VHH binders against Uncharacterized protein MJ1408. Designs and how they scored, part 3

Target 1, 350 residues: Uncharacterized protein MJ1408, of Methanocaldococcus jannaschii (q58803)
Amino acid sequence: MSREANPFKKMPTILMPDELMAKALRRGEKVANEMRQKELPWLLKARFVEEHKVRTIASVVADNLQKVIDKTPPVRKLPKFYQEMVEVLVGIDDFKKSMGAFKWASELVRKLGNEYARKIRKARTPQQAGKLRKEFVGRVKSILEQIHPEMAFVAVAREKLKDLPTFKDLPTVVIAGYPNVGKSTLLKKLTGADVEINSYPFTTKGINVGYIGEIQMVDTPGLLDRPLYERNDIELQAILALNYLANLILFIIDASEFCGYTIEEQINLLKEIKDLFKAPIVVAINKIDLVDEERVKEIEEKLKEVGIEEILKISADKDIGLDELKERLKKIAIKEFLKDKDAENKELEC
Key: E = the ipSAE of ESMFold2; O = the ipSAE of OpenDDE; V2 = 0.75 times the mean of E and O plus 0.25 times the DockQ between their complexes.

## First folded at step 1 (VHH)

Design b05 (framework vhh_7d4b_2; at its last look DockQ between E and O 0.80; V2 from the best seeds 0.00; counts 0 for: pae E 6.6 > 2)
Fold by ESMFold2-Fast, scan of step 1:
Structure b05 (fold): chain B 350 residues (1-350), chain A 125 residues (1-125)
Amino acid sequence: as target 1 above (350 residues)
Amino acid sequence: QVQLVESGGGVVQPGRSLRLSCAASGFTLDYYAMGWYRQAPGKQRELVASISSSGGSTNYADSVKGRFTISRDNSKNTMYLQMNSLKPEDTAVYYCAAVSDYYGLSYTPHEYDYWGQGTQVTVSS
């Protein structure tokens, strides 16, 4: 199965006005020098040189701006997760407007290039041809300076969006729970240690992505491993974007409390996640090998009081209950994924 | 905060002319492609004409080619539709629309970012 890249991965480096203009002028001079070596009558040669300099400068500038557009996906056609990330990190309206500035400038530069090339062909002196070329260059510099803020905006947007994680359009399980409850060990055992580390906003640890066949498993260290209501608004919005990805939340509880968090603290985090996420939740009570059966039943009863109906008892370290967990996750994630796909397809009909 | 307002509609006899205006407030048109759409009673909204943000590219419905001219003045934050040789079939509510212009002029109605409220054009004898 081929891997889909982050939709923004192909966005090119954004040149600022002075850099783009310098590149265009260098290529214009190279073409002009080649034209100066042709054996032509002096006036025709002078006009030909300046005409081709103008055409080259126009093409370099317009093509560079158009390349940014061509390699940037339409926001409307993005998966909902990526649309939300553009909104949270950049702002969709400002992003679209700034991309529009690239289109405006590209078209205007191309139009001016054609206009000035035509005027240069009719110039009566080499001095007139040179003056028209200088006028054209001044107008291009003015256009690039006008869109300088939008160019800077897209450059910043590209840096924020280029390193977003790559997600496949597959049934997806998002893993949550406090640090040291056994999430990383469990993920490795369920996926055979085939995990990829991706960067994510507001966590230095990134996210871990693994697969159980065609089920996508996402571990979220630094995101869903501490109280959510203590986060600032933008950080919380970035975390909640995972709602567009998650078909199922797998919440891990450490029954032994050796992770450093009480059962009460762990259940409080579970309540926050249950409140903020729309996906169904499966709870795995981990480290059952370290506690009595009566303690496990006590935890199970507390979970049922909080409205949790899907509870499994496991030991990631001792390989207890992992096959049952794997099959339950597959069944629920596939069911929810197909339900979500059917709902989204119906939204597109009218 | 963003608003498009149409003006210039009215009642005219066949063969006469009208000029519609679309003025933007709360934003500048510089980086937006613009379009004129129309909707007659019992019909779907259809594209009449569109113009790129630079004004360098225009597109017209076959039914209006040679009769209508779309133009824009970004310094006045306004777009125009000059309608010549009007026919009874041109009777409709005319809407202006703006879309962030980073793809070509092949936008469907649901892709536009902003819409005006419409202005009535009636061509009758």
Scores: ipSAE 0.486, ipTM 0.796, lowest interface PAE 1.7, mean pLDDT 88
Fold by OpenDDE, look of step 2:
Structure b05 (fold): chain B 350 residues (1-350), chain A 125 residues (1-125)
Amino acid sequence: as target 1 above (350 residues)
Amino acid sequence: QVQLVESGGGVVQPGRSLRLSCAASGFTLDYYAMGWYRQAPGKQRELVASISSSGGSTNYADSVKGRFTISRDNSKNTMYLQMNSLKPEDTAVYYCAAVSDYYGLSYTPHEYDYWGQGTQVTVSS
């Protein structure tokens, strides 16, 4: 599966029982009309028409359901990030169960189609053939009604999942920091304004994705820009899901505090993020153009006290230190990406 | 609580028959593929038979083909294994397993959602 797109994007629209049945019956009738044009003895013609009608109806229903299955990726084969998204948004167990219903119904309808087709071929009267067709249709309706709840579930799931952002299987840097510390500006400067805005169910601001060569940069406004105690359970899960995406965390500190948050507050957020993420952290002290060197040094020392080893001084606005930052991000992100891939491969072998 | 409970195991002479049952509780089997696994002492767990959610498709290990028949009754929320012409080599603990019927019958043991506790089948003269 091409890891280069939202794996759920190809899921087809789910037809509800009445819609699907209507479609199948229409096609069946169309085929029947064509068959009625054949010059056959009366009984043979009747059987022929009804058989083809049944087969067509069965095929339309079964194929439609199968298409949903075929176009829906198995959860186990998804990147871990997307697996977690399925869990958070719809529940993996319920999703699997519901997809199972599609499989069940598809297979059963196909089986019944074949069975009734054979019976119709042996019908002694046109009336009997017609009766068999009606019986078949009734059973198909019943089957679809039985799986109606699951169909509805998958339809809702599709709506939620289809809008997930597309992440590439690349070394990924996730940007974190309080609002107005210069995250967006930095992202634009680093990526040359090659930033894509994607919808993310957990934030109203969307997600920003950019690229620096072969490195993916992700900004998640509204998720990693507040203390954890301000987050609800769903948001927390979403934040945790980023662990499966992030090879590196880039935390941005505003040295000037013009963002409205003190250095202490910013460092506290950094600590929380450090605890939540397994990925290493690079801290960029931003807006150094607005403060004196002594202040920058003070901030750097405070960061060291909290265990931050990778600290860079930058001004996104004035294009200071960005090349060094870029190179450092590339180096670390690639290293971590390879490490993570190796770990995943080992898990699969066990 | 979701449970699979096996029954019907026991001690039989070679050539005899047994019928195993697997009853599900806490959930409905309607949309689950099911299978029987067995594990003999000192051996790895192996697939015996599997059946799709609708019962329309079945798969058997080569060693049991023609002798064992897997079936299910969704109305009873139960799966069965008819074992005929039993051999000493069939001696094992038999386990029932269920998995959401997502992509057919080809599931690894790790992919199953639910397992029973197992029932002992002993074939001895």
Scores: ipSAE 0.088, ipTM 0.608, lowest interface PAE 2.2, mean pLDDT 90
Fold by ESMFold2, look of step 2:
Structure b05 (fold): chain B 350 residues (1-350), chain A 125 residues (1-125)
Amino acid sequence: as target 1 above (350 residues)
Amino acid sequence: QVQLVESGGGVVQPGRSLRLSCAASGFTLDYYAMGWYRQAPGKQRELVASISSSGGSTNYADSVKGRFTISRDNSKNTMYLQMNSLKPEDTAVYYCAAVSDYYGLSYTPHEYDYWGQGTQVTVSS
């Protein structure tokens, strides 16, 4: 199986400077108390206790910062869809700069821990050892305060990105059409009961993801189901990010108009989608069981005038035409997926 | 405006030393990994040395290891390349580059956010 979670789901909770410092100090004191039980001469004991306290604090802070880096995918190596979502929601350059601050701080805290541990081993009095440890703690706190803005930025970014939908690198069909044209019923019939509901920016309804074998099917309620002139530029950019996902658009027309939209309104939406997406479009004329053959022919002629050549006639409710549609979708989506992979590889070679 | 500016290049005899500087303006280097690259006439641009944002990790090309030292001073917003025991094959235009330090020192040229304009180093009798 090749199903993957949202690449940002594994990001740990981002601690702020005071929280991380408090965690490190608690662990440092626990280790110090354990070390105080050793039977050692008084100066060696002071050196031993303070050295281990410093090393523990350094490791807790540095490891926490490094864990955020390790659990956060490199944005530029993600599929283009996720790269575009990061740019739209948080900004790639600011995200990279903030992660750089985590790396810088982690390395610096580790370096200081080693330096102060060496100084403590050479302390001439217990008071000197304690002073060096306090100095180290002050330096670590200063480093964390310096990167506080970047820590806050990553915390906000994590909240915005953690609920992005899971998409696999597979041939992908995106379903579009007005509400109540039968998109959800069709998706369920084509993929079975295992449709996953995922969040997506600018819709409270989320998106539905299902599979036909290795074909990824995506239904976008609230996104591609109304005129796009109603959207601001940022919302439109988030919708256009689907270009990096979609190998094929499946547009559903309700032949009966019981969805509440005329055929003219549905075709106008189709034209908007056609203009915005690079992927080819297959149109399924749904609910053919509710209209006569003359009506379906009229719709077909209008679709050909708009430039649509792939037209299927179906009834999702009555299981009419679904096997033929499924075969057609698979063939086209795989072809376009392989074509996009060839183009992507040539771009990377430049 | 945002830029990296190299300095310290020149003409020098074999066996001598030069120190290159790379100063950043319009942004702070604190969170950036840095690299020195060079390009001789008719050759591809190649990595000479790189350094992490904190200065804790460095990497050198085999051809310069033991002779060149990369360093940085974040308080002065500057990176350096100390070039000792110079050879004629070190003749090239030297470029500095910066990238937001993310996942270590292994970066392709496309991943660098900023490049300098270059400074000429010529080693000849």
Scores: ipSAE 0.096, ipTM 0.622, lowest interface PAE 6.6, mean pLDDT 86
ESMFold2 (binder alone), look of step 2: mean pLDDT 81; pTM 0.826

Design b06 (framework vhh_7d4b_2)
Fold by ESMFold2-Fast, scan of step 1:
Structure b06 (fold): chain B 350 residues (1-350), chain A 124 residues (1-124)
Amino acid sequence: as target 1 above (350 residues)
Amino acid sequence: QVQLVESGGGVVQPGRSLRLSCAASGFTFSNYWMGWYRQAPGKQRELVASISTGGGSTNYADSVKGRFTISRDNSKNTMYLQMNSLKPEDTAVYYCAREGYSYTYGTEVFHDYWGQGTQVTVSS
């Protein structure tokens, strides 16, 4: 199930410098108050209070920054689809730089905490111990101020990446075609269950995900359901990221044209998708129950003229040809998935 | 147009002193931590010293503590590294860098902005 989140789903909320510092100071004061209740000589008590305040502040800040690093997947180890989405939505180099800033700050705060705790243990007066704690707090504030732009950047990146769809590492069929050609009906009939709706950049309709056993079926309303030639560069790049997911494209044609688009318009969208995507294409001619055999033959001939080899004739509404389609999709998707896996295993990861 | 320009490098005998300068332009210098890094032949680039926005806080590599002093003059947009009691092992190219944006990837250290570097050679 889609209970398994995308790689970025577990990224924690990013606290801004003032919020993180306030949290650390509150925790430090709580620990200080607990230490003040112990029966110790005045100087020893003052030193222990300030030492534990510093150690607590350092831990809260460093641990919070380290938690961001630990719960953010390394970009290099991501599936190529998610690597491309980081590039499109955020920028990989800026993302790595920002993660580096969190690591630098976490390590430096931890180091300074240890240094100032040792200095406080050697303080000759309560005033000296307090001064050292104030110096430490000032240094931590400066460090957080220094990485404030990177903290803000990661907060925005988290918002953009956390809502990406969850895709399983399975043979994947991406469904394309104009609206109202029968994609939603077909997907429900092939999967036998309600589809999962996931968000995707540049579409308000989201992506619909279903399964035929261990075959992942992805319907892309708003993305592969209208002409691609007039899309802006970032939107087109997000659509082309689906190339890293798709083992097979299933293009649906409405033979009846009741969808509101001519066969010529439908074939033109198919040509654009064929030119931009590397995956093989299977075309399903849908609603054959509403047209005569001669019309279906005409459409089939036009598809062969544009280089389509895999053509199936179906009616999603009347349950015609669906078992044949299911078996054909399964066979091609598994073959392409295993071929792509073998190729990936031979790549040198740098 | 952000620029960091180092000066003051050269060839000196062991036990002598050198003062490096880093002139910054194109950004609000007083808002950033600044640092000195060095890279010897066949070695990784390493942090030598860093200094806070107002100069009130400094950090040093253990190998240079007590010998090197980092400072800055925000009115002149300039950072300095006073290097005393120089040793042959201090021989390296010294780089000025804007701090807070550094990260390590493999054996490389990445920064927001680097200077071109200045050669320091300590030999008899």
Scores: ipSAE 0.000, ipTM 0.147, lowest interface PAE 15.0, mean pLDDT 83

Design b07 (framework vhh_7d4b_2)
Fold by ESMFold2-Fast, scan of step 1:
Structure b07 (fold): chain B 350 residues (1-350), chain A 125 residues (1-125)
Amino acid sequence: as target 1 above (350 residues)
Amino acid sequence: QVQLVESGGGVVQPGRSLRLSCAASGFIFSDYAMGWYRQAPGKQRELVASISGSGDYTNYADSVKGRFTISRDNSKNTMYLQMNSLKPEDTAVYYCAASPGFYTSLYDELDYSYWGQGTQVTVSS
């Protein structure tokens, strides 16, 4: 089975104009010093030194800019989740504009390097060769300063995108519910404690990814564990990007209310998530070992009133109902994943 | 409401000149790189020339270097292609295109967000 890295993980650190120019000049000077050691008449040697310095500076600058392009995945070919994250966090049009600036600068620097190298080969004096090299360097500095805003934009974009989570192309269950309802305990028991911690925007806790065979289980602390009406627009959009990942939402309710939230508060969060997510929802009523059967029945009736059809009664701590939950999640997640794949394949045929 | 409108095409004899114009509306023109593409019957679309948002930087296909000049007037939201020393092989439909990028690739028409309807250029002997 292949593990896929975040598509942006390979993006290199973006050097600013001054840093890139300093690197290019240092490399050019190193090559120039190597050329100065050759046994040639002084005029031929001077032209040779300046020509190679120009070619080296052009290559370092152009190659560095092209490397950014080559190691940045084309947005249109990404899975929908990653496309949405680029739009939410940086803006696709501005991202494309900035990549275009890198390509323009890379090609122009390479072209100028070739032009100035040819002029230097025809220089009649060492002073003329040196002047042509200085003109070239000035033009490269000007080009880099012209794209400075786009370089800064890509540097910020890289920081936002490089730490996005790695998701496999598998049936995916997204877990939601208030803090302390037993999500972490449940995830460990369902997956056998094989849990990976991944970064996600707008949460310092990250997300936890585990597996039930080939079913991907995603726990979302800081994202789907408090009311969504209190979020700003960008945070909400980042959370809603999970719609492109989720085949099933598993919502956990703490029947005991020991988590610090009333059943009414828990059901209100469930309603918000149900309205915002397209995936079907399964509700697991957890901690049934701490409450009377009558209380569990009351919660079940309230869930039916808000349109929940898939309700399971469990105790993560006491290992009650976990096998039934596991099988139900697998069946629904696989079914929904295959439906989504069938729809995607039909789009690609048209 | 983004719109690109080409004009200036026509039928000319080899060695003559034509100037194409592309009038743009519905976006901040100076923030967009602009390009001219062409497509001859039975051939793939190819980039002819591109120009940065500022107008200071240009790129040309090898087949047109020294003969064609791309320019723009940001105060009029218009881009131009001056075509000199026209050859029969320059016969094609010429398309104006706008990219949110500062510079557009010679090879990837998917870099362009907006396209005009095209204008026919025929160079007949």
Scores: ipSAE 0.000, ipTM 0.174, lowest interface PAE 19.1, mean pLDDT 84

Design b08 (framework vhh_7d4b_2)
Fold by ESMFold2-Fast, scan of step 1:
Structure b08 (fold): chain B 350 residues (1-350), chain A 125 residues (1-125)
Amino acid sequence: as target 1 above (350 residues)
Amino acid sequence: QVQLVESGGGVVQPGRSLRLSCAASGFTFSSYYMGWYRQAPGKQRELVASISGSGSDTNYADSVKGRFTISRDNSKNTMYLQMNSLKPEDTAVYYCAADFTSYWPQLSTDEYDYWGQGTQVTVSS
């Protein structure tokens, strides 16, 4: 699977033991009926039918289990963001153990299929051939019941992982700020196009992904739009996974406070994000057209007091300051992306 | 939970017909060989007729060939036995049976995985 697509999207539906066995038995019976039409001596025909039934059942079961393995990306080869999401949502060690169980069962079923097919070829009676087939089917049912917990685990994991957003390996700006500060309007103005809406854990609003050329813009409604201390541990871990994507945080402040949050409340959220994220922060003071210059200056001074060096004054609604913002975001995001890639490559070489 | 429920039994005069039904639940019906067995008082249980999961392969006891017809409707999870030209010798409890491993049609076997409770068929003169 491509790093530019959700790596789990190609995971197939996971059949439970009874469903998979029923599918295998149906296909085995179909093949057996076709083989029964051949004009052969009765013992040779009986052996031929039972052999092909066994081989077909083995192939259906083993191929189904192997397909799950083949369509599931190896966790160690995933971008760090997706590795972290596997850890947060399902647990990497349990996921790997479950994939191991699928591989073990697939290989064992193929081995048993070959062994029983060979024994059936040497059967001296049709009764012996049928008994060997029955023994094989019982062994396969036992193997599937043995890995039933791992099959159920992977089914749940698939449901949690298949709807994760697709992120490209590009300089990425994550947008943060309270609701109604103008994030959606700003994203539309900066990207010039409708944004792609993607599902994300712990937000009913999803995330919005847009582009400024080769710069990936990620708006995170429901995630970085209220105090982080209000979140449970799993939600916070999912939010912090964004650290593996973010080369730059763009924090939007509503200077007018029409969003319903005071400047003090907005700066407190900014402080939390600054403390928890490694990426540098650019602050855009939005809606400057609705306030006097003295108010904007007051907000700038408060931002400098909390360590913010990159401050832009904009009006998304009135198209003020957007070209300067776009230029600053591109310059900083590209620089940080290249720096982060150099650091990542050095870790792999050591 | 697996269930096989027989219906359609009763008392009939010689030369008449009955149709038995077996309603299956709790397993993937189309994957199983299905069979009708019967047991008369003081006799061993014997295979009457069997049918493959797809319905393409059927087998009959010599005593019923030409008189009985086995069929199945996989969309309704039901197996049938149409019994024509009934004889006093057909008097028995008839059992529905399912085999997940299936059997070879040329083999005489009564090893089935699931059994119904049986339905009485009485042919009285």
Scores: ipSAE 0.000, ipTM 0.149, lowest interface PAE 17.8, mean pLDDT 83

Design b09 (framework vhh_7d4b_2)
Fold by ESMFold2-Fast, scan of step 1:
Structure b09 (fold): chain B 350 residues (1-350), chain A 129 residues (1-129)
Amino acid sequence: as target 1 above (350 residues)
Amino acid sequence: QVQLVESGGGVVQPGRSLRLSCAASGRTFSEYAMGWYRQAPGKQRELVASITWSGGSTNYADSVKGRFTISRDNSKNTMYLQMNSLKPEDTAVYYCAAGTEYYSGSYYYPLDTSEYDYWGQGTQVTVSS
């Protein structure tokens, strides 16, 4: 059921015009060879063979193009996260136009197949029947070449979209913070160590998905772990698509600075994320076991100065403060999720 | 990239007929699904009828089934709405719409209001004595 959330995973491999035509011609010839075994007068046999060859070629081409359409979900019926990913990675208008081209070609090939099959039945000679089949094949080749750019476009689109992560429709916490601040240890401690690794654009590490009961926890290595001002526009837009998923951002600060980043650097990343994401932010000050209370208070005051109201003090390694964090995340994520669902349902009524 | 112009509206008595036309200019007309929408004063815009690029599939609102017929002539870049047995409730501004065909499953899925890319200016139809 978890696979249902990536609707593009069912998109078939897109054959190019020459590949699709070769497949159709091969299947047509196989059917023609079977029909040549029938005991019929020469002219009737020739017409029968050519008619079935045309019908088979038309079906293979039209069905292949229609299968692409059938296995591609309507973009505007998708969750907003997936709609945004299509826009960012592919472009929705060009994607829609390309699907239209596939449907146009499928219907036209089917119509021509029926037309030429009828003409072949009326052929006066075996040579005329063969000529009509050759004309049909030429028309189909021309149609496929006409939509060649759209076929190439959809092939590229499929490669970009097929490996997008599988997200469940649940309250979702997105985890952010610099590398080595303790995100992976914290995620394991909160979720009981069951974490699914999913692909995501612009990160070779992917994203990690875990659960606290019915709360979805998403760790984003390579995405929300470096300054966002260093990103190109398309990469930033892909990261911002997480806005359609996140009900809450959990930002982790390493109080010890053993992660290699100063508190000032960590707070600067927090400010960037706060400015770009609509979801509320909870900050967890991690590794409090490695610093004195006065240092923790200093960090807490700096966080309050930048407008952070939800601050928790934890040690993921030493199991300090994790129960309070878990309950706080659950409460806020559920509240925000239900608020977003209420707003979504009101949009559908209009 | 497509411009749509409606014509054929007017004032008619109940029980009479009107034929609306929508002429398309610009990009390739034949690559677009087409639809007729209407909006009465104080009400939201609603779908009346839609038709695929080839004319092979049509869809109608329940309120107009059996009375209205949508058709298209791709050689003239024109779509039509034949409106028979008109009722006072049919009084509205009628809009022509065009969108890139979007299919799901083995069947054409009619585009909803948000999925049409191009709209005409509208033509008034008034059914009154």
Scores: ipSAE 0.000, ipTM 0.178, lowest interface PAE 15.2, mean pLDDT 83

Design b10 (framework vhh_7d4b_2)
Fold by ESMFold2-Fast, scan of step 1:
Structure b10 (fold): chain B 350 residues (1-350), chain A 123 residues (1-123)
Amino acid sequence: as target 1 above (350 residues)
Amino acid sequence: QVQLVESGGGVVQPGRSLRLSCAASGFTFSSYDMGWYRQAPGKQRELVASISYSGGSTNYADSVKGRFTISRDNSKNTMYLQMNSLKPEDTAVYYCATGDIVTEWSGYAFDYWGQGTQVTVSS
């Protein structure tokens, strides 16, 4: 089975120029102290010490910058959901240019380290060897200051991207509906286990991820639980990125209205989600144990009037209709997932 | 005169292992970062693995991570590439390289190359 993880979770902390330089200088001095313990003539000892300082400083700086590159995934090779999140939160072109600055600086620092180490080996005096090391350090500091804006940009990007949720490459059902309609109870009963809580942009509540076998269930409190016309453009784009994840939307209606929202309000949210998401929608009318059969029929007819054909009647609290819901979700989600994979694979032939 | 001499290549079946060696002379080996490149028929040379002058830092191409291990012995002026779980896709001429990194966006450019050693993974 295919699996996806948050590809940005492994991005290291981005050290700013002064901090990275200080770390490199500390490592260089430690190596220099070890070299000073060797029994060598004064000039050879001075050259040896300064050469190893330069090589150590170059490696610490270059390796630190290269580690950022190595631990950051290529954006265009990412799943579409993560590509969209980079675009929305950071901007792909600026991100690629900033990563390019890291690569340029890493390579330049390593090249200068080798060049100055060679010059130090030819130094005629300890003073000349020390001057060459100081000149190298000044050049490295200049390079780091030149890419300071790109380092700051990547640091901010890392903070925005590091907390994105980890999704598996599985048929995925995204759960929507107002607060207190029974989403949490239903998710727990359908998965039969505890759900994982993940961070997501523009919600302090995070998202909940659970599984029904190979089906990924995603509950989105704070995202698809209130009117979408109340959102700013960036927030809405982050919510719409879920289109690349969702194979099916499960919308939950509270038939009793004990959630605090009228049926009309609940159906209006459903209409907004239906208009913005490409995935098919299944509606579960929950809490049927608390209302008359006639009331359930009224809700069902209203749903059909807005174009909903997949309607299930359940009670999460009383375990009514859950087996039928579970099987319906599995069948539709798997079918849609395979369609999406077939379409994706055909793009590789172009 | 800088010389890099590769050895250890050969023909091997998929899933088997090979260890490549690079013997260096004509320069202070312990002062230079080293790398292994490979070139498959009709393709450009690509960096497979690199190792810092001290051996304290290593880097690998995504295609070989977890399967290949680069190492060096500064007392013997020799660099190694341990290649495990070999695949037909690993078939290439493998080159030992040394030198400075160029100030290029495109990646590492080593100053000196060996003549290469052929690795063929075939069933």
Scores: ipSAE 0.000, ipTM 0.105, lowest interface PAE 15.6, mean pLDDT 83

